# Ledger of designs, part 22: VHH binders against Uncharacterized protein AF_1994

Target 1, 207 residues: Uncharacterized protein AF_1994, of Archaeoglobus fulgidus (o28285)
Amino acid sequence: SVTVGHTTVYYTNVPDAKAEVLAGYLQEEFGFTSDTDILLSMSGNEYEVRIPSSYSSPSEVEESFKVYFALLASRVSEEVFFGSPVKLVLVTHQNDELFAVKNQYSFEKAGRVFVYFKGVDREQAFNLANYLESLVGENYDWDVIFEQSEGVYHVVPFVGINDASELTPEMENSYQSMATELEDVLGGDVVVHLVNFEGYEVAAFEG
Key: E = the ipSAE of ESMFold2; O = the ipSAE of ESMFold2 at other seeds; V2 = 0.75 times the mean of E and O plus 0.25 times the DockQ between their complexes.

## First folded at step 12 (VHH; framework vhh_8pnl_2)

Design R6T9 (from PA6R with R56S A101R S104T; at its last look DockQ between E and O 0.76; V2 from the best seeds 0.00; counts 0 for: pae O 2.8 > 2)
Fold by ESMFold2, look of step 12:
Structure R6T9 (fold): chain B 207 residues (1-207), chain A 120 residues (1-120)
Amino acid sequence: as target 1 above (207 residues)
Amino acid sequence: QGQLVESGGGLVQPGGSLRLSCADAGSPFSSYYMAWYRQAPGKERELVARITSGDSTNYADFVKGRFTISRDNAKSTLYLQMNSLKPEDTAMYYCARVRYRGSTFGTDYWGQGTRVTVSA
């Protein structure tokens, strides 16, 4: 096994170096203050990471946490396993499965702006991440989904409001300006979709 | 982002009041909202209250109308007004930037905490 801070990874069929990277990644991501045992294995071509929690049943797991956990699977795939397939499994302290996700996106970042992309190339995702970081600075936390459908770029930032009634004029102006500027940055038609942390769209802005 | 700076904790009698404060600058893009959590000795951290960038609030059941979360955007400050305090409210109280509503998993940044002690 390998330990970084309070995170210990027990692993099979995985190189020592990858287990160590995973331990460090999860320690930083979760900030565990109590000793936490992670199980890591590989079967076929897929890495499986089992992460314990204090939840006792699947119904206790909030929808917004499931959204977060799905995005985390894509980050772990890219940052720890260089894009390999990853299954994250949330478990009880007795290792009973509560919830599982597989990575769905590739991942790029600039500062703390995280871009999860599919159907677009990495250079475009990098350009989007850098553009967004230029607007907010390197220490601004932001998760953004980026994909293309039928010749249109869809940029999907997560926002800290529940529904459209909470949009402020400042927020509307900022996102409309972004949608307009992104058409030049990405070289095509753009729609910016604001999504709350439960995954529901609350507004859209055409470039 | 700057460090979350908390204040306002202390020793108070049952039935008393305290106001906690936390500095946070915010953003026009509104990519997170703020929360107060608490941790009593031997217990896990638990949500007390959460506020969105649009001032929508959510409270833990144990609050039962005694606490009020609010934000002053001009001062870039988050508040927790705590009234009718009980000994069971004794805990370390933490300000947090929150993007997901689950357990503490996925909470991006925590303050250092301020101690609240309620004793007879």
Scores: ipSAE 0.435, ipTM 0.690, lowest interface PAE 2.1, mean pLDDT 88
Fold by ESMFold2 at other seeds, look of step 12:
Structure R6T9 (fold): chain B 207 residues (1-207), chain A 120 residues (1-120)
Amino acid sequence: as target 1 above (207 residues)
Amino acid sequence: QGQLVESGGGLVQPGGSLRLSCADAGSPFSSYYMAWYRQAPGKERELVARITSGDSTNYADFVKGRFTISRDNAKSTLYLQMNSLKPEDTAMYYCARVRYRGSTFGTDYWGQGTRVTVSA
């Protein structure tokens, strides 16, 4: 096994170096203050990472955590396993499965703006990440989904409001301006979709 | 983005009150919630209260009715009004930026904390 801080990774069929990178990554991501045992294995070409929690049943896992966990799978795939398939499994302390996800997106970042993309090329995802970082600065935490469908770019930033009734005129103006500017940045039609942390759309802005 | 700076901690007697403050430079993009956490000696850090950018609030069971989270957007300041303080409220209190609400994990940006001591 290998330990970084309070995170210990027990692994099979995985090189020591990857287990150590995973331990450090999860220690930084979760900030564990109690000793936490992670199980890491590989079967075929897929890495499986089992992460314990205090939840005792699947119904206790909040929808917002499931959204986060799904995005984390994509980050772990790219930052620890160089884009390899990853399955993250949330478990009880008895190692019973509560929730599992596989990485669904590729991932780019600029500062702390994280762009999860599918169906667009990496250069455009990088351009989006840099544009967004230029608006908010390098230390602003922001998760954004980026896709293309039917000839339209869909930019999906997560926001800290529950529903449309919490939108302010300042937010509306800022996101409308963003939608308009992104048409030049991305070179096509753009819709910006605001989603809350449960994954529900609260507003949309056409460029 | 500015540092989170907590203030207002101190020593109080049981039944007393304190008002904690936290300075935060807001963003029109509103990509996070604000929260107060605490950590008592020998205990795990725990959520006290959370507020959305639209002022919707949530409280831990142990503090509901005694504490009130609020914000003043004009001053970019987060508050925790703590009333009817008890010795078990003794802890370091942290201001945080919070994006996801997992009950067993934190994904938060933290301040340095302010100490609250309730003598009994």
Scores: ipSAE 0.331, ipTM 0.641, lowest interface PAE 2.8, mean pLDDT 87
ESMFold2 (binder alone), look of step 12: mean pLDDT 79; pTM 0.792

## First folded at step 13 (VHH; framework vhh_8pnl_2)

Design H14A (from H14 with P101A; at its last look DockQ between E and O 0.02; V2 from the best seeds 0.00; counts 0 for: pae O 8.2 > 2, placed apart)
Fold by ESMFold2, look of step 13:
Structure H14A (fold): chain B 207 residues (1-207), chain A 120 residues (1-120)
Amino acid sequence: as target 1 above (207 residues)
Amino acid sequence: QGQLVESGGGLVQPGGSLRLSCADAGDPFSSYYMAWYRQAPGKERELVARITSGDSTNYADFVKGRFTISRDNAKSTLYLQMNSLKPEDTAMYYCARVRYASGTFGTDYWGQGTRVTVSA
């Protein structure tokens, strides 16, 4: 096993160095203040990471946490395992499975803007991340999904409102301007989809 | 990030009131909620209330009707008005920036906290 801070990784079929990188990554990500045991294994070409929680049953896991956990799988795949397939499993302290996700996206960032992308070039994902970072600077955490479908770029920022009734005219104007500007940045048709932290769309803006 | 700074805690009698404040509780974009959490000795931190960028509010079961979360964007300040205080409300109170629903895991940012003591 290997320990960084309060995070201990027990591993099989994985190099020592990877287990230590994972331990450090999860310690920083979660900020565990009590001793926490992570299980890491590799079967075939997929890494499995089992992360304990205080939840007692699957129905207790909040939808917004499931969204976060799904995005984390893509970050762990890229940052720890160089893009390899990753399955994250949320478990009880008795190691009973509560929820599992697999990485779905590649990942790029600028400052604290995190772009999860599929079907587009990494250079485009970085250009998107850099554009968004120029708007919000270093004090703003932002998760954004970025993909292309049927000739249209879909930019999907997560936003801190619950539904469309919370959308102000100023927000509408800002995101409409963003959609228009992104057509120049990305070189094609753009739709900006605002989603809440449970993953539900609250508005869309065509460029 | 700027440091979140809580204030307004203190010692009160049961049934009393306090207003907690959190400075630098603002960001020009709506990519997270603001929240109040509390932690009593020997217990885990628990959500008290949260507020969206659109000013929609949500409260833990134990506080409905007694506490009110609010914000003043012009002052970059988050508030928690606490009325009808009970001894079981005794805890450290923290303001936080949260992107996701639970403080169990995630990238939350916390202040140093302000102590509330409700003595019989």
Scores: ipSAE 0.301, ipTM 0.615, lowest interface PAE 3.0, mean pLDDT 86
Fold by ESMFold2 at other seeds, look of step 13:
Structure H14A (fold): chain B 207 residues (1-207), chain A 120 residues (1-120)
Amino acid sequence: as target 1 above (207 residues)
Amino acid sequence: QGQLVESGGGLVQPGGSLRLSCADAGDPFSSYYMAWYRQAPGKERELVARITSGDSTNYADFVKGRFTISRDNAKSTLYLQMNSLKPEDTAMYYCARVRYASGTFGTDYWGQGTRVTVSA
């Protein structure tokens, strides 16, 4: 096993160095203040990371946490395991499975703007991250999905409104301008999709 | 409970039409990306039509030109107009509130379904 702070990783078929990087990553990410045991294994080419929680049943897991956990799988894949397949499993303290996700995206960042991308190249994801950081500054946390479908770039920022009734004209104008500007930044047609923290799309703006 | 309620299913002859409705009594309807799915016996559930919060629509290849998805935000109601029905359209039809990249970010919220039978 290896320990960083309050996080201890017990591992099988994984190098010591990778287990230590994971322990440090999860300690920073979750900020555990009490001793927490993580199980790490590899089967075939997929890493499995089992993370305990105080939830007692699958129905107790909030939808916003499931969204967060899905994005975390992509970050762990890229930052700890160099893009290898990762399955994150949320478990009870008795190691009973509550919820599991696999990484779906590659990942780029600028400041604290995190761009999760698929079907686009890394240079474009980097350009998007830098553009968004220029709007919000280096210390603003922002998760954004970036992908391409049928020749159109889809930029999907997670936003702090729950539904379309919370949109103001100022917000509409701001995101419309962003959609238009992104066509120059990305070099193609763009749609910006606003998604709330539960994963529901609440608005869309064509560039 | 039962926040999404589908209706309008029934028995029709081939070539006939039906209009399905889905009422959402829970949340403001206009706030959501909505869809119709169907599931025939022994088959996997499949997308039929999708409508965004901005009213852009998308259809599965098998229904192109025959079905139209729409909604009335004042009534919190989603519709599926089904024309030129074929025996292959026989299925349970489900209304859903849809997350971006459905399946990636948790599960969609489903109604109980309404049955459509197209007699051969």
Scores: ipSAE 0.012, ipTM 0.340, lowest interface PAE 8.2, mean pLDDT 84
ESMFold2 (binder alone), look of step 13: mean pLDDT 78; pTM 0.786

Design H14R (from H14 with T104R; at its last look DockQ between E and O 0.75; V2 from the best seeds 0.00; counts 0 for: unsure alone 61.1 < 65)
Fold by ESMFold2 at other seeds, look of step 15:
Structure H14R (fold): chain B 207 residues (1-207), chain A 120 residues (1-120)
Amino acid sequence: as target 1 above (207 residues)
Amino acid sequence: QGQLVESGGGLVQPGGSLRLSCADAGDPFSSYYMAWYRQAPGKERELVARITSGDSTNYADFVKGRFTISRDNAKSTLYLQMNSLKPEDTAMYYCARVRYPSGRFGTDYWGQGTRVTVSA
């Protein structure tokens, strides 16, 4: 096993260096203050990471955490396992499965702006990440989904409001301006979809 | 985004009041909630209050209406008004940026804290 801070990774069929990177990644990501045992294995071409929690049943897991966990799977795939398939499994302290997710996106970043993309080129994801970082600086935490369908770019930033009733004129103006500018940055038609932390769309802005 | 810097802590008698401030709490694209957490010596860090980018608030049960979270967007400042303080409120208080809130996992980013001591 390997330990970083309070995070210990027990692993099979995985190189020592990868387990250590995973331990450090999860320690920083979750900030565990109590000793936490992570199980890491590989079967076929897929890494499985089992992360214990104090949840006692699947119904206790918040929708917002499920959204986060799904994005985390993509980040772990890219940053720890070089883009390899990853399954994250949330478990009880008795290792009973509560929720599982596989990475669904590729991942690009600029500063702390994280772009999760599918069906678009990495060059376009890089352009989006850099543009967004230019607006907010290198220390602004921002998760953004990015995809294309039927010739339209869909840019999906996560926002810290519960529903559309919380939209302010300033938010509307800022995001409308961004949608318009992104058509030049990405070279095509753009729709910006704001989603809350539960994954529900709360507004949309056409470029 | 600059560093979160808490201030306004100190020594207060039971029943007293304090207002905590958190500087550089700006959120230009409304990408996270803001929160106050606390940690007493030998205890785990716990949520005190949370506020959305649209000013919706949520409080821990132990607050019982004694504390109020608020923000001033023009000053990029988050506040915690604490009234009717009790010795049990003694802790380090932390300002935090929170995404994907969860009752079982910690916050993404927090400051260095300000100490509140409630004793005679």
Scores: ipSAE 0.628, ipTM 0.823, lowest interface PAE 1.0, mean pLDDT 90
Fold by ESMFold2, look of step 13:
Structure H14R (fold): chain B 207 residues (1-207), chain A 120 residues (1-120)
Amino acid sequence: as target 1 above (207 residues)
Amino acid sequence: QGQLVESGGGLVQPGGSLRLSCADAGDPFSSYYMAWYRQAPGKERELVARITSGDSTNYADFVKGRFTISRDNAKSTLYLQMNSLKPEDTAMYYCARVRYPSGRFGTDYWGQGTRVTVSA
């Protein structure tokens, strides 16, 4: 096993170096203050990471946490396992499975702007991340999904409102301006889709 | 731009009022909720109030209408108006940015805190 801070990774069929990187990554991500045992294994070409929690049943897991956990799977795949397939499993302290996700996106970042992308090349994702960071600075936390479908770029930032009734004129103006500017940055048609922390779309803006 | 900085704490008698402020609470693209948390001696931090980017509010049950969360976007400042203060409100109060709220995991960015003491 390998330990970083309060995070200990027990692993099979995985190189020591990857287990150590995972331990450090999860210690930093979750900030565990109590000793926490992570199980890491590989079967076929897929890494499985089991993360314990104080949840007692699947119904206790918030929808917002499930969205976060799904994004984390993509970050772990990219940052720890160089893009390899990853399954994250949320478990009880007795190792009973509560919720599982597999990575769905590739990942790029600029500062604390995190871009999760599919169907676009990595250089475009990096350009998007840098553009967004130029608007907000290096200390602004922002998760953004980035895809291309039917010849249109879809840029999907997560926002801190619950539904469309909470949209303000200031938000609409900011995001309409961004949608317009992104057509120049990305070189094509753009739609910006705002999603809440449960993953539901609350607004859309065409460039 | 700087970190979240709380102010306005102090010593107050039961039944009194305080107004807490949190500087540098700007959110130019509305990417998170803002919140006030508190931590009493020997206890875990707990949510006091949360406000969305659209000004929808949520309060802990113990607040019972005594506190009001608000913000001034022009000044990038978050406020907590606390009225009818009780000794059990004694705690360190923190301003926070909140995403993907969870009762079991903390992923939020926190300020340094301001101390509130309610005592006769």
Scores: ipSAE 0.624, ipTM 0.811, lowest interface PAE 1.1, mean pLDDT 90
ESMFold2 (binder alone), look of step 13: mean pLDDT 76; pTM 0.774
ESMFold2 at other seeds, look of step 13: ipSAE 0.625; ipTM 0.812
ESMFold2, look of step 15: ipSAE 0.578; ipTM 0.793
ESMFold2 (binder alone), look of step 15: mean pLDDT 76; pTM 0.769

Design S11a (at its last look DockQ between E and O 0.81; V2 from the best seeds 0.00; counts 0 for: pae E 3.5 > 2)
Fold by ESMFold2, look of step 13:
Structure S11a (fold): chain B 207 residues (1-207), chain A 117 residues (1-117)
Amino acid sequence: as target 1 above (207 residues)
Amino acid sequence: QGQLVESGGGLVQPGGSLRLSCADAGDPFSSYYMAWYRQAPGKERELVARITSGDSTNYADFVKGRFTISRDNAKSTLYLQMNSLKPEDTAMYYCARVRYPSGTDYWGQGTRVTVSA
């Protein structure tokens, strides 16, 4: 096994160096202050990472955590395993499965702007990440999904409001301006979809 | 840069009050909400209160109306007003930029609150 801080990774059929990188990554990501045991294995070309939690049943897992966990799978795939397939499994302390996800997106970042993309080129995702970082700098943690369908770019920032009733005119103006500017940045039609942290759309803005 | 700085902690007797403050650079795109967490020695961090950029609030059960989270937009400052303090409230208190219920978010350095006779 390998330990970084409070995170210990027990692994099978995985190089020591990758297990150490994973331990460091999860220690930084979760900030564990009590000893936490992670199980890491590989079967075929897929890595499986089992992460314990205090939940006792699948119905207790909050929707916002499921959204987070799905995005984390894509980050772990890219940053720890060089884009390899990854399955993250949320478990009880007795290693009973509660929830599992596989990485669904490729990942780019600029500072603390994280772009999860599918169906677009990495250069486009890089352009989006840099544009957003230029607006907010490195003090700004922001997850954004980026897809293309039927010739339209869909930019999906996660936002800290519950529903449309919390939108202010300032927010609406800011996002409308962003949608318009992104058409130049990305070179095509753009829709910006605001999504709350449970994954529900609360507004949309056409460029 | 990007540092969340808490203040207002200290020593107070049971039944007393404190107001914690946290300076924040703002959120022009409402990309996160703000929260207060606490951590007593030997225990895990736990949510105390959170507030959306639209001022919707949520409180942990143990608060029972004793604490109020608020934001002053003009001052870019988050507050936690703590009344009727109990010895059980003794902990390090942190403000955080929070996107998800897990502890993946940006944290301040913390301010200590001690409630004892």
Scores: ipSAE 0.310, ipTM 0.651, lowest interface PAE 3.5, mean pLDDT 86
Fold by ESMFold2 at other seeds, look of step 13:
Structure S11a (fold): chain B 207 residues (1-207), chain A 117 residues (1-117)
Amino acid sequence: as target 1 above (207 residues)
Amino acid sequence: QGQLVESGGGLVQPGGSLRLSCADAGDPFSSYYMAWYRQAPGKERELVARITSGDSTNYADFVKGRFTISRDNAKSTLYLQMNSLKPEDTAMYYCARVRYPSGTDYWGQGTRVTVSA
C-alpha cells in the first residue's frame, strides 16, 4: 500500500508509481482529514478505484455528487492513468457499492477551468480552456463540458443557480457575449448551455 | 480570483452577535454557490449557510433563523450575520466556493468564533 497524507491506496495489478500518484491526487481532491482507505485494481485495461464515503445507501447520494463523480472519473483517467479507462466506485465504509461511473470524456485544463470534451479536437478544448481562464483568472473553479454534434459546438458551463428564475440580466449579457465570441475562437456555430449542478439545463445562448 | 479571507470572528457572550466577512468572494460567471461552513475541534466540518448567484439561501437546521447569509457584489464580499449566539456555535468559520456536496470546494483560512460566559 501507499500513503499520502490521510489517503492510503491498497492496490493489485497496478505499478507502485501510479498508486502513489492516485493517493496524492485523491488527498488533494477530497482533502481527507481522517485516514481513508482507497482500493485500486486493474482488470483488462480498466482501472477500478473504490472510494469510501459516509453515505449509508444509494438514495443518500445527491444528484450533484453523482454529476461531480462522473466528471472526476474523466480527470482521474487523464491525470493519473494517462487516458486509460477508469471506473470510479463510491462505497460505504463496509465496501458496499453505492454508485459507479466510468470516464466519458477527455480532459483539458487552464488554471482551474476544467474542460471535459468529446467529439472535438484536443487543441480546440485547450483553446476553450484558455479563453475561459482569460476571463476569470487561474484560481476560478469552473467545470465545462464541450462537444460537437451536427456541426454545432456545444459548450456547457456549470452554474450556481437553481433554475432559470435566478438568471440575472448580467448573466444573460455575459453568456450571450461569450457565445458570440466563442464562434470566432472555435471557428464555427456555438450554443452555450448553462447547466446547474444537478445536471439540468437552465438557459441556452446561441452565438 | 484571489484567496478567500475571512474576518470578524472573536470572543462574544451568549446571546451576542457577530458579523463575519469574506473578501475576494466575487463570482463573475456564477459558476458556484457561496457558503459558510464551521468546524468545532474534533468534529466534522458542517454547512452553516449557502447562497446562490440568484440570492436564494439555504440554512442548516441548527441555525433556526439566527444567522443570515448575504453578499455585496460591488465589494465582492460575502457576509454571515450571526445573532443569538450560543456556546455550541463556538467553532472555526470558513467561507467557501461550493459546487458539489464534497471534494471540490475552495475554503479560506477561517476565522475563530468563541461564545462563552
Scores: ipSAE 0.352, ipTM 0.675, lowest interface PAE 2.8, mean pLDDT 88
ESMFold2 (binder alone), look of step 13: mean pLDDT 78; pTM 0.786

Design S11b (at its last look DockQ between E and O 0.70; V2 from the best seeds 0.00; counts 0 for: pae O 4.1 > 2, unsure alone 64.1 < 65, SAP .706 > .668)
Fold by ESMFold2 at other seeds, look of step 13:
Structure S11b (fold): chain B 207 residues (1-207), chain A 117 residues (1-117)
Amino acid sequence: as target 1 above (207 residues)
Amino acid sequence: QGQLVESGGGLVQPGGSLRLSCADAGDPFSSYYMAWYRQAPGKERELVARITSGDSTNYADFVKGRFTISRDNAKSTLYLQMNSLKPEDTAMYYCARVRYPSGFDYWGQGTRVTVSA
């Protein structure tokens, strides 16, 4: 096994170096302050990472955590396993499965702006990340999904409001301005879709 | 300059009150909730209260109506009003930019609250 801080990874069929990188990544990501045992294995070309929690049943897992966990799978795939398929499994301390996800996106970042992309070039995803970082700086974490379908770029930032009734005039103005500017940055038609942390769309802005 | 700085902690008797403050420059894109967390010695960090950009609030069960989270947009300041304090409220209290229960959170340095019997 390999330990970084409070995170210990027990692994099979995985190189020592990858287990160590995973341990460090999860220690920083979750900030564990008590000893936490992670199980890592590989079957075929897919890595499986089992992460324990204090939840005792699937219904206790908040929808916002499920959204986060799904995005985390894509980050782990890219940052730890160089784009390899990854399955993250949330478990009880007895290793009973509560929730599982597989990586769905490629991942780029600029500062703390995290862009999860599909159907677009990595260079475009990086350009989007840099543009967004220029708006909010490096002190704000921001998750954004980025994809193209039917000739339209879809930019999907996650926002800290529960529903459309909390959308402020300042938010509307800021996101309309962003949608307009992004058509120049990306070189095509853009729709910006605001989603809350439970994954529900609360507004959309056409560029 | 996005560093969160908490203030207002201190020593208080059981039943007393404290008001914690946290300066925040604001975010025109509303990319996170604001929250207060606490960590007692030897325990895991736990959510105390959360507030959205639209002032919707959520509280941990242990609060039981004793604490109030609020925001003053004109002063760019987040508050936690803590009333009816108990010894078990003794902890380091953190202001946070929160998107999920854990993960991408950005934390301040904390302010200590001690409730002595």
Scores: ipSAE 0.241, ipTM 0.609, lowest interface PAE 4.1, mean pLDDT 86
Fold by ESMFold2, look of step 13:
Structure S11b (fold): chain B 207 residues (1-207), chain A 117 residues (1-117)
Amino acid sequence: as target 1 above (207 residues)
Amino acid sequence: QGQLVESGGGLVQPGGSLRLSCADAGDPFSSYYMAWYRQAPGKERELVARITSGDSTNYADFVKGRFTISRDNAKSTLYLQMNSLKPEDTAMYYCARVRYPSGFDYWGQGTRVTVSA
């Protein structure tokens, strides 16, 4: 096993160095203050990472955590395992499975703007990340999903409002301007979809 | 952009009031909730209050009715009005930008509140 801070990774069929990187990554990500045991294994070409939690049943896992966990799988795949397939499994302290996800997106970043993309090329994801960073600076945390379907680019930033009734005129103006500018940045039709941290769309803006 | 800077802490008698402020709490694209947390010596940080960019609020059970979170967007300032203070409210209080229940959050340096008879 290998320990960084309060995070200990027990592993099979995985090099020591990768287990150590995972331990450091999860210690930093979760900030564990109590000793936490992570199980890491590889079967075929897929890494499995089992992460304990205080949830006691699947129905207790809040929707916002499921959204976060799904994005984390994509980051772990790229930042720890060099893009390899990853399955993250949320478990009880008794190692009973509560929720599992596999990495769904490729990942690009500029500063702390994180772009999770599918169906677009990495250069366009990088252009989107740089554009957004230019608006907010390198220390602004922002998760954004980026996809293309039916000839339209879909840009999906996560926002800190619960529903459409909370939109302000300033937010509407800022995001409408963004949607319009992104058509030039990305070279095509754009819709910007605002989603809350539970994954529900609260507004959309056509470029 | 910008460091969160808390102020307004101090020494107060039980039953008194304080108003905490958090400067440079701007959020130009509303990508965060804003929150106040506190940490007493030897304890973990705990949520006190949370507010969305649309001013929906949530409070910890120990706080409801005594504290009010608010903000002034024109001044880019977050507030915590604390009334009916008790000795158990003694802690460092932190302004925070929050997205998920876990993960990386951006925090200020804190302001000390001491409630002593």
Scores: ipSAE 0.413, ipTM 0.706, lowest interface PAE 2.2, mean pLDDT 88
ESMFold2 (binder alone), look of step 13: mean pLDDT 77; pTM 0.783

